# Miniprotein binders against q9bqp7, part 134

Target 1, 240 residues: q9bqp7
Amino acid sequence: VPQNWFPIFNPERSDKPNASDPSVPLKIPLQRNVIPSVTRVLQQTMTKQQVFLLERWKQRMILELGEDGFKEYTSNVFLQGKRFHEALESILSPQETLKERDENLLKSGYIESVQHILKDVSGVRALESAVQHETLNYIGLLDCVAEYQGKLCVIDWKTSEKPKPFIQSTFDNPLQVVAYMGAMNHDTNYSFQVQCGLIVVAYKDGSPAHPHFMDAELCSQYWTKWLLRLEEYTEKKKNQ

## First folded at step 13 (miniprotein)

Design Lf14
Fold by ESMFold2-Fast, scan of step 13:
Structure Lf14 (fold): chain B 240 residues (1-240), chain A 82 residues (1-82)
Amino acid sequence: as target 1 above (240 residues)
Amino acid sequence: SKIIVYVTIEAPSPEELYEIVKRIMELAWEHGGEVIYVEIEGNEALILLTLPTEELAEKFAEEVRRLLEELGLRVEVTVERE
């Protein structure tokens, strides 16, 4: 149990849409400062087992591709992910942007992969938007907040070369999602409540994406684990 | 301290692999354990999990080996102390 427990949900907020909600999705810019990001906290608090698995993967890839091949591979993975996120932001933005969309951004195996998920997404509230937890002192940039099958979710879009049919296959992504959720629920730039998460793993070959829905109970369980990682980060930083 | 367990399995198909992985994760939970990570590559899976005691880890390992042997499938279970 974390020593400095704080609730993930804000009792003063509702997840129901109301007239005060903006008609266009929010896009608050992320401002870099000394406050740690969700990804930095997670990277700095990896377990020995996570470090071992990452190093094993890295060594295998370098053996297969060489050092220069590995650099090219990781650059390509990054670029494909960036293009996927840009395409999704375009698809989920207001209709006024349709004529300005690049058709090539909308035509990819990854976009094909998520079509069955997108059919169930509506009521977009935020896209590529910064969140800050003012009390717990961390920041993040979330991908999307929208209704998935009628439930308001923090949605995180992931690309993968290998199947991720289990939520346990997504590494720290559930922690990332709940960290964004807790921050947004307590960030004065937002007025709504998010109680659910969704991790969508898309595939390059167009095979159906794997959705990992996180209900309020599951989010609360991962939130406790996130608080422990944040506490570990804070302790490590004090000792440096 | 938690006991770390690595389970490596191979199955004839992805569908069969996924069902076996689910059963192993459920078995870990029944023994008070936690699944940390599942890696899928082709027809193989690596499951990284923890158990609260060495006794529970060995019991879990034997039940997994027995399950996979009954199915006629290749399995490797490695138990480490944290």
Scores: ipSAE 0.598, ipTM 0.860, lowest interface PAE 1.4, mean pLDDT 87

Design Lf15
Fold by ESMFold2-Fast, scan of step 13:
Structure Lf15 (fold): chain B 240 residues (1-240), chain A 82 residues (1-82)
Amino acid sequence: as target 1 above (240 residues)
Amino acid sequence: SKIIVYVTIEAPSPEELYEIVKRIMRLAWEHGGDVIYVEIEGNEALILLTLPTEELAEKFAEEVRRLLEELGLRVEVTVERE
């Protein structure tokens, strides 16, 4: 049980659209400061088991590809993910906000993979937008906030070459989503409430993406786990 | 501290594999455990989970082995004290 519990949802907010909501998706820039990011908190509080699994994966890949091949592979994975996110922002934005588009990336297997998911996405409210939790002192950059099958969600786009058919296959991604959700719900730059999450795992070979929907109850469960990770991070930072 | 359990299974098809993984996760939750991670690679899966006590972990391991034996499938269950 976390020592410094705080609610994920804000009772002062509604998840329904109102007339004052902007017609263009919000894109608040991430400003560098001393406040830790969601990604940093999660990276600094990995369990011994997570570290073991990551190291096992690295050793297997090095055996298969060699050291140079492994470095090239990981660089390519990073670049593919970055391009995938850029393509999705372009597709979901009603404005010509992206100056450069990789036409080849728009035809990639990852984009093909998510087509059936995108058909159920509408009412985009934020894209590549910064969130800050002023009380819990963390910051993040979320991918997307939009309606998925009629429910307002924090949507996180993930790429994978291997199947991730269970939410438990996505490591800390559920924690990342609820951390963004809790921050947005308490960030004065936003006026609405998000109570659901969606993790979309896209595949390089174009096979159909796996959507992992998180309802309000599941979000609350992962929120408690996120608070424990945040508490662990804070304790490690204090201990010298 | 919690007890760590690794379950590795193999099934003839992804569909069968996914159904068995779901059943194993449900068994873990029924024993008061938590599922940390599920890795899928071909027709094999690794399930990493925790149980609150050594007694519950051993009981869970026995039930998993019995389930897979009845299905005629390969399974390996490893229990670690943290």
Scores: ipSAE 0.655, ipTM 0.881, lowest interface PAE 1.1, mean pLDDT 87

Design Lf16
Fold by ESMFold2-Fast, scan of step 13:
Structure Lf16 (fold): chain B 240 residues (1-240), chain A 82 residues (1-82)
Amino acid sequence: as target 1 above (240 residues)
Amino acid sequence: SKIIVYVTIEAPSPEELYEIVKRIMRLAWEHGGQVIYVEIEGNEALILLTLPTEELAEKFAEEVRRLLEELGLRVEVTVERE
């Protein structure tokens, strides 16, 4: 159990929309500072098993593609992910429509992959927006906060070449989602509460994306694990 | 503290593979374990999980091997005790 436990949900907040909520999704810019990001905390506290799995994948890919081929492949995967996120932000913004943007940016197998998920997404409240947990001292940049099938969710968009049909196939992604959720719920820049998460894994060939919905109970379970990772990070930093 | 277990399986189709993976994950939970990671590649899967004790890990491994043997499928189960 974490030594410095803090609740993920804020009892003074509601997940229902109210009249004072902005009609345009929030986009708070991320300011670079000494406070660690969610991504940095997770990267610096990987388990031996996670390190082993990543090294195994890397060696297999280098064996198949060569070192230069692996570098090119990894760069292309990163660029495709970035473009996918930019396209989704454009699609979900109320000030933009598919017809008003560069069609090449909005047309991809990844976008085709998520069409059935997007049909159930509405009430967008934040896009590419910074969150900060004032008490636990960490920051993050979340992809999207919107209603999915009527429930307000922190939504994280992922691209993959291999099938990820189980939430356990997504590594630390559930921890990333709940870390953003806990930060947003206690960030004074936001007024609402999020209790659910959604990880959406999109495929380049247009195959239907796999949605991994996280209810409040599951989010609470992953939150405890996130607090342990954060505690480990803080302790390692003190011992440097 | 925890015992780490690697399970590698192969099935004739993705649909059968997914069903077997779900059964193995359920079996892990029944033995008080946690599934850490599942990798799918073609018709093969790797399941990485933890069990709370060596005794439970051995019992789990035996039950997994029995399950796959009954299905006529290949399985590799590795228990890391260190």
Scores: ipSAE 0.511, ipTM 0.831, lowest interface PAE 1.9, mean pLDDT 86

Design Lf17
Fold by ESMFold2-Fast, scan of step 13:
Structure Lf17 (fold): chain B 240 residues (1-240), chain A 82 residues (1-82)
Amino acid sequence: as target 1 above (240 residues)
Amino acid sequence: SKIIVYVTIEAPSPEELYEIVKRIMRLAWEHGGEVVYVEIEGNEALILLTLPTEELAEKFAEEVRRLLEELGLRVEVTVERE
């Protein structure tokens, strides 16, 4: 149990659409400051097992590709991920041009991979938008907030070359999603409540993406783990 | 301190592999354990788990070995203290 527990959901918030909500998705810019980001907290508090698995993967890749090949591979993976996120933001934004939508749909196998998921996504409320938890002192940049199969979700888009058919294959992605959710639910820039999460793993070869839906109970379980990681980060930073 | 368990399995197909992984995860939960990570590569899977005690970890490991041997599949189970 975390020493400084705080609730993920805000009892003063509603998860239902408000008539006064803007017709365009919110996009609050992320401002850099000394407050740690969700990704920084998670990176600085990796478990021994996570470090071992990442080093094993790195060594296997270097053995196969060489040092320079590995650097080129990781750079290319990063660029592909960035382009995939840009394409999804464009597709989900109502003010984009038809030409941009057509190009994005055909841009990569990753876009083909998520078509069946996108059919169930509607009511987009936020895209590439900053969140801040004032009380717990962390920030983040979430990908998307939208209804998935009728439920308002924090949606995180991931790319992968290998199958991730289980939520346990996504490492800290569930923690990332609930961290964004808790921040948004307590951020004054937003007026609604999110209680569900969705991790979508898209595949380079166009194979159907794996959706990992997280209901309110599962989000609460991962939230407790996120609070422990945040606590560990705070203690570690205090001693640096 | 939790006990770390690594399970490596190989199955004839990805579909069979996924069903076996689900069974192993269920077995871990039945023994009070937690699934930390699952890596899939072709017809092989690595499952990283934690069990609350050494006794439960050994019991779990024995049941996993028995299950996979009964299915005629290759299995490796390693138990480590965290």
Scores: ipSAE 0.604, ipTM 0.861, lowest interface PAE 1.3, mean pLDDT 86

Design Lf18
Fold by ESMFold2-Fast, scan of step 13:
Structure Lf18 (fold): chain B 240 residues (1-240), chain A 82 residues (1-82)
Amino acid sequence: as target 1 above (240 residues)
Amino acid sequence: SKIIVYVTIEAPSPEELYEIVKRIMRLAWEHGGEVTYVEIEGNEALILLTLPTEELAEKFAEEVRRLLEELGLRVEVTVERE
């Protein structure tokens, strides 16, 4: 699939928000669908090298923690990530839309880690919101769309206990971000255009989060790779 | 058909490690390659990348080994066909 047939940016949309855009962040619910999600596409099209790295990590962790300890560890990591996302949604939501605020959620090391990033985040347009690429037939649930240092971004919040100082350390996260971006830019539920991405890796010990800003050129490069993963997924599904 | 290269390096500090990783990523780009993954653990890094030809992969590997040898640092470079 040539990138020119399916561009990431929509030429019919402005990259600046209109005054008529909603004042409350959009939160479109993810509907059950036979259409594949971004995460499923990426999981089903892992490269041989990605599978090797994942298996190496898994075996090292099992050696350290045992099989039951590994299961507990992975469950805890998932739960901590979920709580981090819930805390961020609470922090970024207007006061009037908050149903319940838990003070303890706001005091985690992960939240301390992202304080310096949050100071540069404003103009929230969407939170925990569903996107669908109508032409390419995939869906996703993005974390956040907001201005970061004055630029409208799809923002993806990640937790880690080990350093991720390079964007290449974030595995498939850049592909996930541009997949959401391309879907949003072509989803009729949204009226604005996003041209930038931001991956924020937060640390449990409160050390400063690593922001990985993706400008329009970098997003276009990762978009091409996402299209290849989507083609692989489609081809594999045909052969089943 | 792509050539896969694994680079493992160790440096005295995270600051030095990150600077060397950036230089290696730059060298990969200059040889027409793509860095697919970087793992940091303590003072060690694993860099996974691809290069379009065997000739470019060998040139890249030699330049990386020369760079780290001149710095007096440990490096392992493995070149594989996919």
Scores: ipSAE 0.633, ipTM 0.869, lowest interface PAE 1.2, mean pLDDT 87

Design Lf19
Fold by ESMFold2-Fast, scan of step 13:
Structure Lf19 (fold): chain B 240 residues (1-240), chain A 82 residues (1-82)
Amino acid sequence: as target 1 above (240 residues)
Amino acid sequence: SKIIVYVTIEAPSPEELYEIVKRIMRLAWEHGGEVIFVEIEGNEALILLTLPTEELAEKFAEEVRRLLEELGLRVEVTVERE
C-alpha cells in the first residue's frame, strides 16, 4: 500500500477549531467485527527482533517471580492499566461529578505521575472512542483526543514501572497512535482532523510521566511504517 | 538486508545514561541507520538499531567505541546480519 494512495491526513477536513461552546466528548462504542484491530495487526506482524526482546523479558520475569508469580504480575499490571484509563476518562469528562468518581482510582501513583501533563490538556473531543479506517479496513479504540499545549492530539496513556524516556522505548506505541489518527481522519463518525500524537508514559511510583509528542512530520513517518505492517498482515492472512 | 547492531552501555547516573543514549541514537541516524528499540534498566541501556551496510555498521561501531572511551565508560557492541 503506497503512502500516496492512503495519506494519514484527510485533505477534505479542516484543522480549524469548530466548537465555540463546550461539547461532550465523543464516545463511539467498539463493535465486535471480523475487521482486524490495530493491536491484532501489530501483534501478528512483530519482527524477529521484537519477538526476541519480548521472550527475553518474559524469561527474566519468570526467573524473578516464578511461573505463577509472573501470571499474577501480568494480571496486576493489566488491572492497574485498566484502572488508570478509567480514572483518566473520569478526570477528563467535563460532566463527571465528584460523587461519580471513585476516590481510589484518583489516588494511584500513576495519576500523580501525570498531573503535570494534565495541566496542559484541554479541549477534549473524544474519550475511549472507536475508530475505523473506511478504505484500509481496520478498527481501533483510542484513549483520548484533546489539545496538548494547544495542539489537537491523539493521546495514548501508558503505564510503566521502568523508565521510558525515549519514544524508541515505547515499542509499537507510535504505530498504534498514527493508526488511530489515520482511522479517525477517515472515519465518517468524526468531522475534525488530528495531525499530532502524544504518548504519555506514567509511572507507578509517581515519578513524573514522560510525554512523547509526535508532530505532523513524525506522524507521517510512522504512518509509512504502519502501512507496511498492515500490508504484511494482509499478505499473511491471504496465505492462511 | 540491513545490519542489526546491539549496543549495551552503563553510566554512573540515569541523567548521564540518557545523554549518552541520545548521542548514540544521533550517531546511528547520521550513518543512515534506524533505532528500533531502547531498553533502560537502572544505569544500563540496550540500544537495538540497524545500519544499511556492513561498512557503515563498522564505522558506527568504531565511533561509538571512541565516544565511550573518551567518557571512560565501557561499551559492548554486537554486529549481526539478519
Scores: ipSAE 0.569, ipTM 0.850, lowest interface PAE 1.5, mean pLDDT 86

Design Lf2
Fold by ESMFold2-Fast, scan of step 13:
Structure Lf2 (fold): chain B 240 residues (1-240), chain A 82 residues (1-82)
Amino acid sequence: as target 1 above (240 residues)
Amino acid sequence: SKIIVYVTIEAPSPEELWEIVKRIMRLAWEHGGEVIYVEIEGNEALILLTLPTEELAEKFAEEVRRLLEELGLRVEVTVERE
């Protein structure tokens, strides 16, 4: 178990909507500082098995595409993901009108893939918003906080070229989601409590996205694993 | 001090593959194990999991090999100590 366990949920916060909730989704900007991000913590504490799998994938792709082809491929995957997130932010923001560039993304396979998920999303509370855990000293930029099928969730949108029908197919994504959740629940910029997570894996060919819903119990289980990764990161940084 | 197990399988179709992956994950849980990662690529899958002891890992590996032999499918099971 983690040496310095800290709760994911804040006993001083309600998971129910209250009248003081803002009518416009929050978008707190991420400020550069020395506090590590969730993604950096996870990248710096990959298991030997995760490193092996990543290197195996990289080697196979370079053999297939060449070094320049691999660079182009990874750049394109990154840009597709970025544009998908931009399109979703536009769709979910009540005060934002779609820009000219966003119109093409509304017709993309990724957006088609998530339509059945979006029908169940409402009550958006935050979009592309910074979170900071002041006690555990980490930061993050979450995609979305909204109600999914009536439950307030930290929602993380992912693009994938390969099927990810199981939550175990999403690598460290559950850890990322609960890290954001725990930070938001203890961040003074927010007043509500999130107890659920949702990982949505969208597909380029328009195949139905796979939603991986995480209830409070599952979030608590992944939270313990996140605390262990954070502890490992802190130990590694002390040994620099 | 857990035992790491890699299971690689190939099935005739994605639908059959997903059902076999579910069965292997259930077998891991029944032997006290934990599934860490599942990679699906066409008709092939890689399952990374842990078992608490060498004895349980050996029993799990035998059950997986037996299952896929009965289905007439190719499987590779690799066991390593953490």
Scores: ipSAE 0.584, ipTM 0.848, lowest interface PAE 1.5, mean pLDDT 87

Design Lf20
Fold by ESMFold2-Fast, scan of step 13:
Structure Lf20 (fold): chain B 240 residues (1-240), chain A 82 residues (1-82)
Amino acid sequence: as target 1 above (240 residues)
Amino acid sequence: SKIIVYVTIEAPSPEELYEIVKRIMRLAWEHGGEVIWVEIEGNEALILLTLPTEELAEKFAEEVRRLLEELGLRVEVTVERE
């Protein structure tokens, strides 16, 4: 049962580079098992407010597109997001060659949207890499760990058709970021400390992406909320 | 139980809308509230937030009403219990 004494940051770790840090970004594969993923925990513990907003959105979309159109729309959103993540992994990977890149992936409006953010990203330490919190027993697959404007961040890439200029417009994305951060900070496969998060919302029309930077204090606040969601998930599972 | 408040705003431009949203969020935080969701669509925004008591929710709603009236904008604020 998670409580407030499970810290997000690990006192035994440094955020500074050292000789034990890998020379290439880590890409640890996510293994399927009975341990819940961050996304599963969040989906199974949606708040009443989130359920209301989702129902409102679904009703509007079905009225506009019909049932078949709604299914096609949601499938396209998923595919666009997947392609966006594939393009970013290629761009940020030092092992990727030009011959291995798909030209169409690099031409999307979403990639144009994030160009100004990518200029401030360096020192990539992990890409599409699995994390596990050994004590709290949850897993996740994070997008990226890199320095953004000189600060080591868990970076999460999002796509959107509508503006998300406020972090409060990103649903559970802050909870995803801190859940990955807390897991990585306590995962023996990693040796460094991450104290900051970054949610980058990219736009289909190429409009400049909105970066939502999360400092250590904000991450700690969202970590407390994540622990409550994890506790709720665990209690529901016990009642089986 | 927290008190739920919905604020709907329409402004002449997205830039003006964003500034008004920031002011309303700041006002909520000053009253001990928490902003749960901000939805943007064109020149319209929906802000979903909670306040810790009915008294604070009423005070917040009154201050939002006055702010929007001073700006010459339509007022739509709904207060509901969780």
Scores: ipSAE 0.580, ipTM 0.857, lowest interface PAE 1.4, mean pLDDT 86

Design Lf21
Fold by ESMFold2-Fast, scan of step 13:
Structure Lf21 (fold): chain B 240 residues (1-240), chain A 82 residues (1-82)
Amino acid sequence: as target 1 above (240 residues)
Amino acid sequence: SKIIVYVTIEAPSPEELYEIVKRIMRLAWEHGGEVIYVEIEGNEAMILLTLPTEELAEKFAEEVRRLLEELGLRVEVTVERE
C-alpha cells in the first residue's frame, strides 16, 4: 500500500462534452525539465524479474542477429513504431486528410491491423499531448484520448511482432496508461474526466490488433501499483 | 516477502494454449496470487506470477501439475524466493 495515496479520478470533473470545449483535439507540447516522465519512472523501477526477462531477450536476439544486426533490428522497430504513431495521429486528426499524406506512410501491416479498432473510435479530445500531475510531480506524453465504443479512454498504441492476447503480456503499459489518466484528470490544461483505458497491440503482419480495455475498477487497481512505482522512484532518487 | 513462480506450458493449438493459460491465471487468483507477465511464443506460454506464502505457492504448483497431467501435457513449474 502506497504511503502517499492520491485519487486517480477527480470528483470535480465530468466525461460529458461541454459546449465550450475546443472543436479540435488538444495537443499540448511536452516541456523537458527536472520533473520525471512516466517512462523514466517505470524504466528506473523495473523489478528484478523484468530486468532478467529483458536481458534474456537481448542475449537471445544478439545470438541470432549479431551485435550490429541487433542494433539495426531495434532501430527499425523504433522507427516503425514512430511511423505508426504518426499515421494514427494523422488519421484521427480532423485537420488532416488521408489525401494529403503519402500513401506509403499509411500503408503498413500495423495500420491494417488496427482498422477494426479505429471504426469504434470517435470523439477525439487529445492527440500526442503532454500531461503533468502537479501534486505528484510527474509528466508524460499520451498518444490519444477518445471514445472507444462510447467510453472516453486514454488510448495507447503499441506495435508487436508476437501475440499479446492478454493484458499481462504488455509490460508496464497498464501502469503507463493509468499514470497518464491520473495526470490528465488533475492537469489544469484539461477540463474533462477520463475513467477508462485502452491498450491496442497492432501486428506487423496485419493480423487483427488485440484491444485491452481497462474499466474504472481495473484502472484503480493499476493506479495503486503506479503509485508504488512512483514512491520507489522518489526514494531511489534521494539515495543518488 | 512474496514467492515468485514461473509456469511454462505447451499445447497443440493457440486456442487450447489460451484456455489453459486462463485456467492457470484463475488458479493463481484463487490462491491469493497475482499474475505479473504472460509470454506467448508459438504453441508455448510462460506465466510469471507471485503467491503470498510458500505454502500457497506449493499448493498452487501441485494443482497446476495435476491439471496439466490430466490434460496429458507437459508443464514446468519453478518456485523462487525473493
Scores: ipSAE 0.652, ipTM 0.877, lowest interface PAE 1.2, mean pLDDT 87

Design Lf22
Fold by ESMFold2-Fast, scan of step 13:
Structure Lf22 (fold): chain B 240 residues (1-240), chain A 82 residues (1-82)
Amino acid sequence: as target 1 above (240 residues)
Amino acid sequence: SKIIVYVTIEAPSPEELYEIVKRIMRLAWEHGGEVIYVEIEGNEAIILLTLPTEELAEKFAEEVRRLLEELGLRVEVTVERE
């Protein structure tokens, strides 16, 4: 049990749209400061097993591609992910004027992969938007908040070359999603409640993306694990 | 400390593989275990999980062996102390 427990959901908020809600999705800019990001916390508190798996993968890739080949591969993976997120933001933004570069990006295998998921996404409320948990002192940049099959979700878009048909194939992604959710639910820049998560794993070859839906109960379970990771991060930082 | 277990599975198709992985994950949870990671590559899967005791790890491994023998499939179970 976390020492400094805090609720993921805010009982004073609703997931239903209000007449005073903005007509355009929110996009609060991320301002870097001494407050740790969700990704930083997770990276600094990986389990021994996660560290072992990552190092084994890295050694295998370097053996296959060489040092320079590995650097090029990781740079390309990062760039493809960045472009995928930019394309999704453009697709989901209302009245977005498509530029020539955006149209070409929409033809990628990753975008083809998510078409069947996008058909079930509507009511977008936030895109590429910063969240901050004032009480727990962490920040993040979430991809999307929208309704998926009628339920308001924090949606996280991921790219992968290998199949990820199980939520257990996504490592800390569930923790990342609930960390964003808890922050948004208590961030004064937002007025609504999110109780569900969605991790969407898209594939380069256009194979259908795998959606991993997280209901309120599952989000609460991962939230407890996130609080333990945050506590571990805070304790390690004090001991430096 | 917890007992680390690796289960390596090979099946004739991805569909069969996915059903077997689900069953093995359920079996781990029934023995008080936690699934850390599942990697899929073609018709093969590796499941990394933990069990709270050596006794439970042994019972889990035996049940996995029986399950896959019944299905006529290949499996490898490796048990390590963390």
Scores: ipSAE 0.497, ipTM 0.825, lowest interface PAE 1.7, mean pLDDT 86

Design Lf23
Fold by ESMFold2-Fast, scan of step 13:
Structure Lf23 (fold): chain B 240 residues (1-240), chain A 82 residues (1-82)
Amino acid sequence: as target 1 above (240 residues)
Amino acid sequence: SKIIVYVTIEAPSPEELYEIVKRIMRLAWEHGGEVIYVEIEGNEAEILLTLPTEELAEKFAEEVRRLLEELGLRVEVTVERE
């Protein structure tokens, strides 16, 4: 149990649209500062099992591709992910000129993979937008906040070469989603409440993406685990 | 205080593999266990999980081996005791 518990949901907020909500999706820029990001906290507090699995994967890939091949492979994976996120922002944005400019980005296996998910996405409230938890002192950059099947969600878009049919296959992705959710719910730049999460794993060959929906109870369970990771990060930083 | 258990299985198809993985995860949860990670590669799966006591971990391992044996499939279950 975390020593310094704080609630994920804000009782003063509603998930229903209201007059203070912007009609255009919010895109608040992330400022570099000394406050740790969600990704930094998670990377610095990986479990021994996570470190083992990551290092095993890295060594196997180097064995198959060589060191230079591995560097090229990881660079390409990063670039593909970046392009996928740019395409999704274009698709979900109301900006017509942005859509025209990025036409070629809309023609990928990853985009085909998520078509059946996108049919259920509407009411976009934020895209590539910065969040900060003013009390717990962490920041993040979330991909998307929108309604999925009528429920307002923090949506995280992922690419993968291997099938991820279980939420347990996504490592720290659930923690990342709830960390963004808790930050947004307590960030004065936003006025709405998010209670649900969605991790969407897209595939390059166009195979149907795996959606991992997280209801409020599941989000609360992962939030407790996120608070423990944040606590571990804080302790580790003091001891360095 | 928690015991680490590592399960590796193979199945004839991804569909059968996914159903077996679900059954193994349910068996873990029935004994107060937590699934840490599931990796899928073709027709193989690796499951990393914890159980609260060594006694429950051994019972879980026996039940998993029995399940896979009844299905005519190979399984490797490793329990870390320290």
Scores: ipSAE 0.588, ipTM 0.850, lowest interface PAE 1.3, mean pLDDT 86

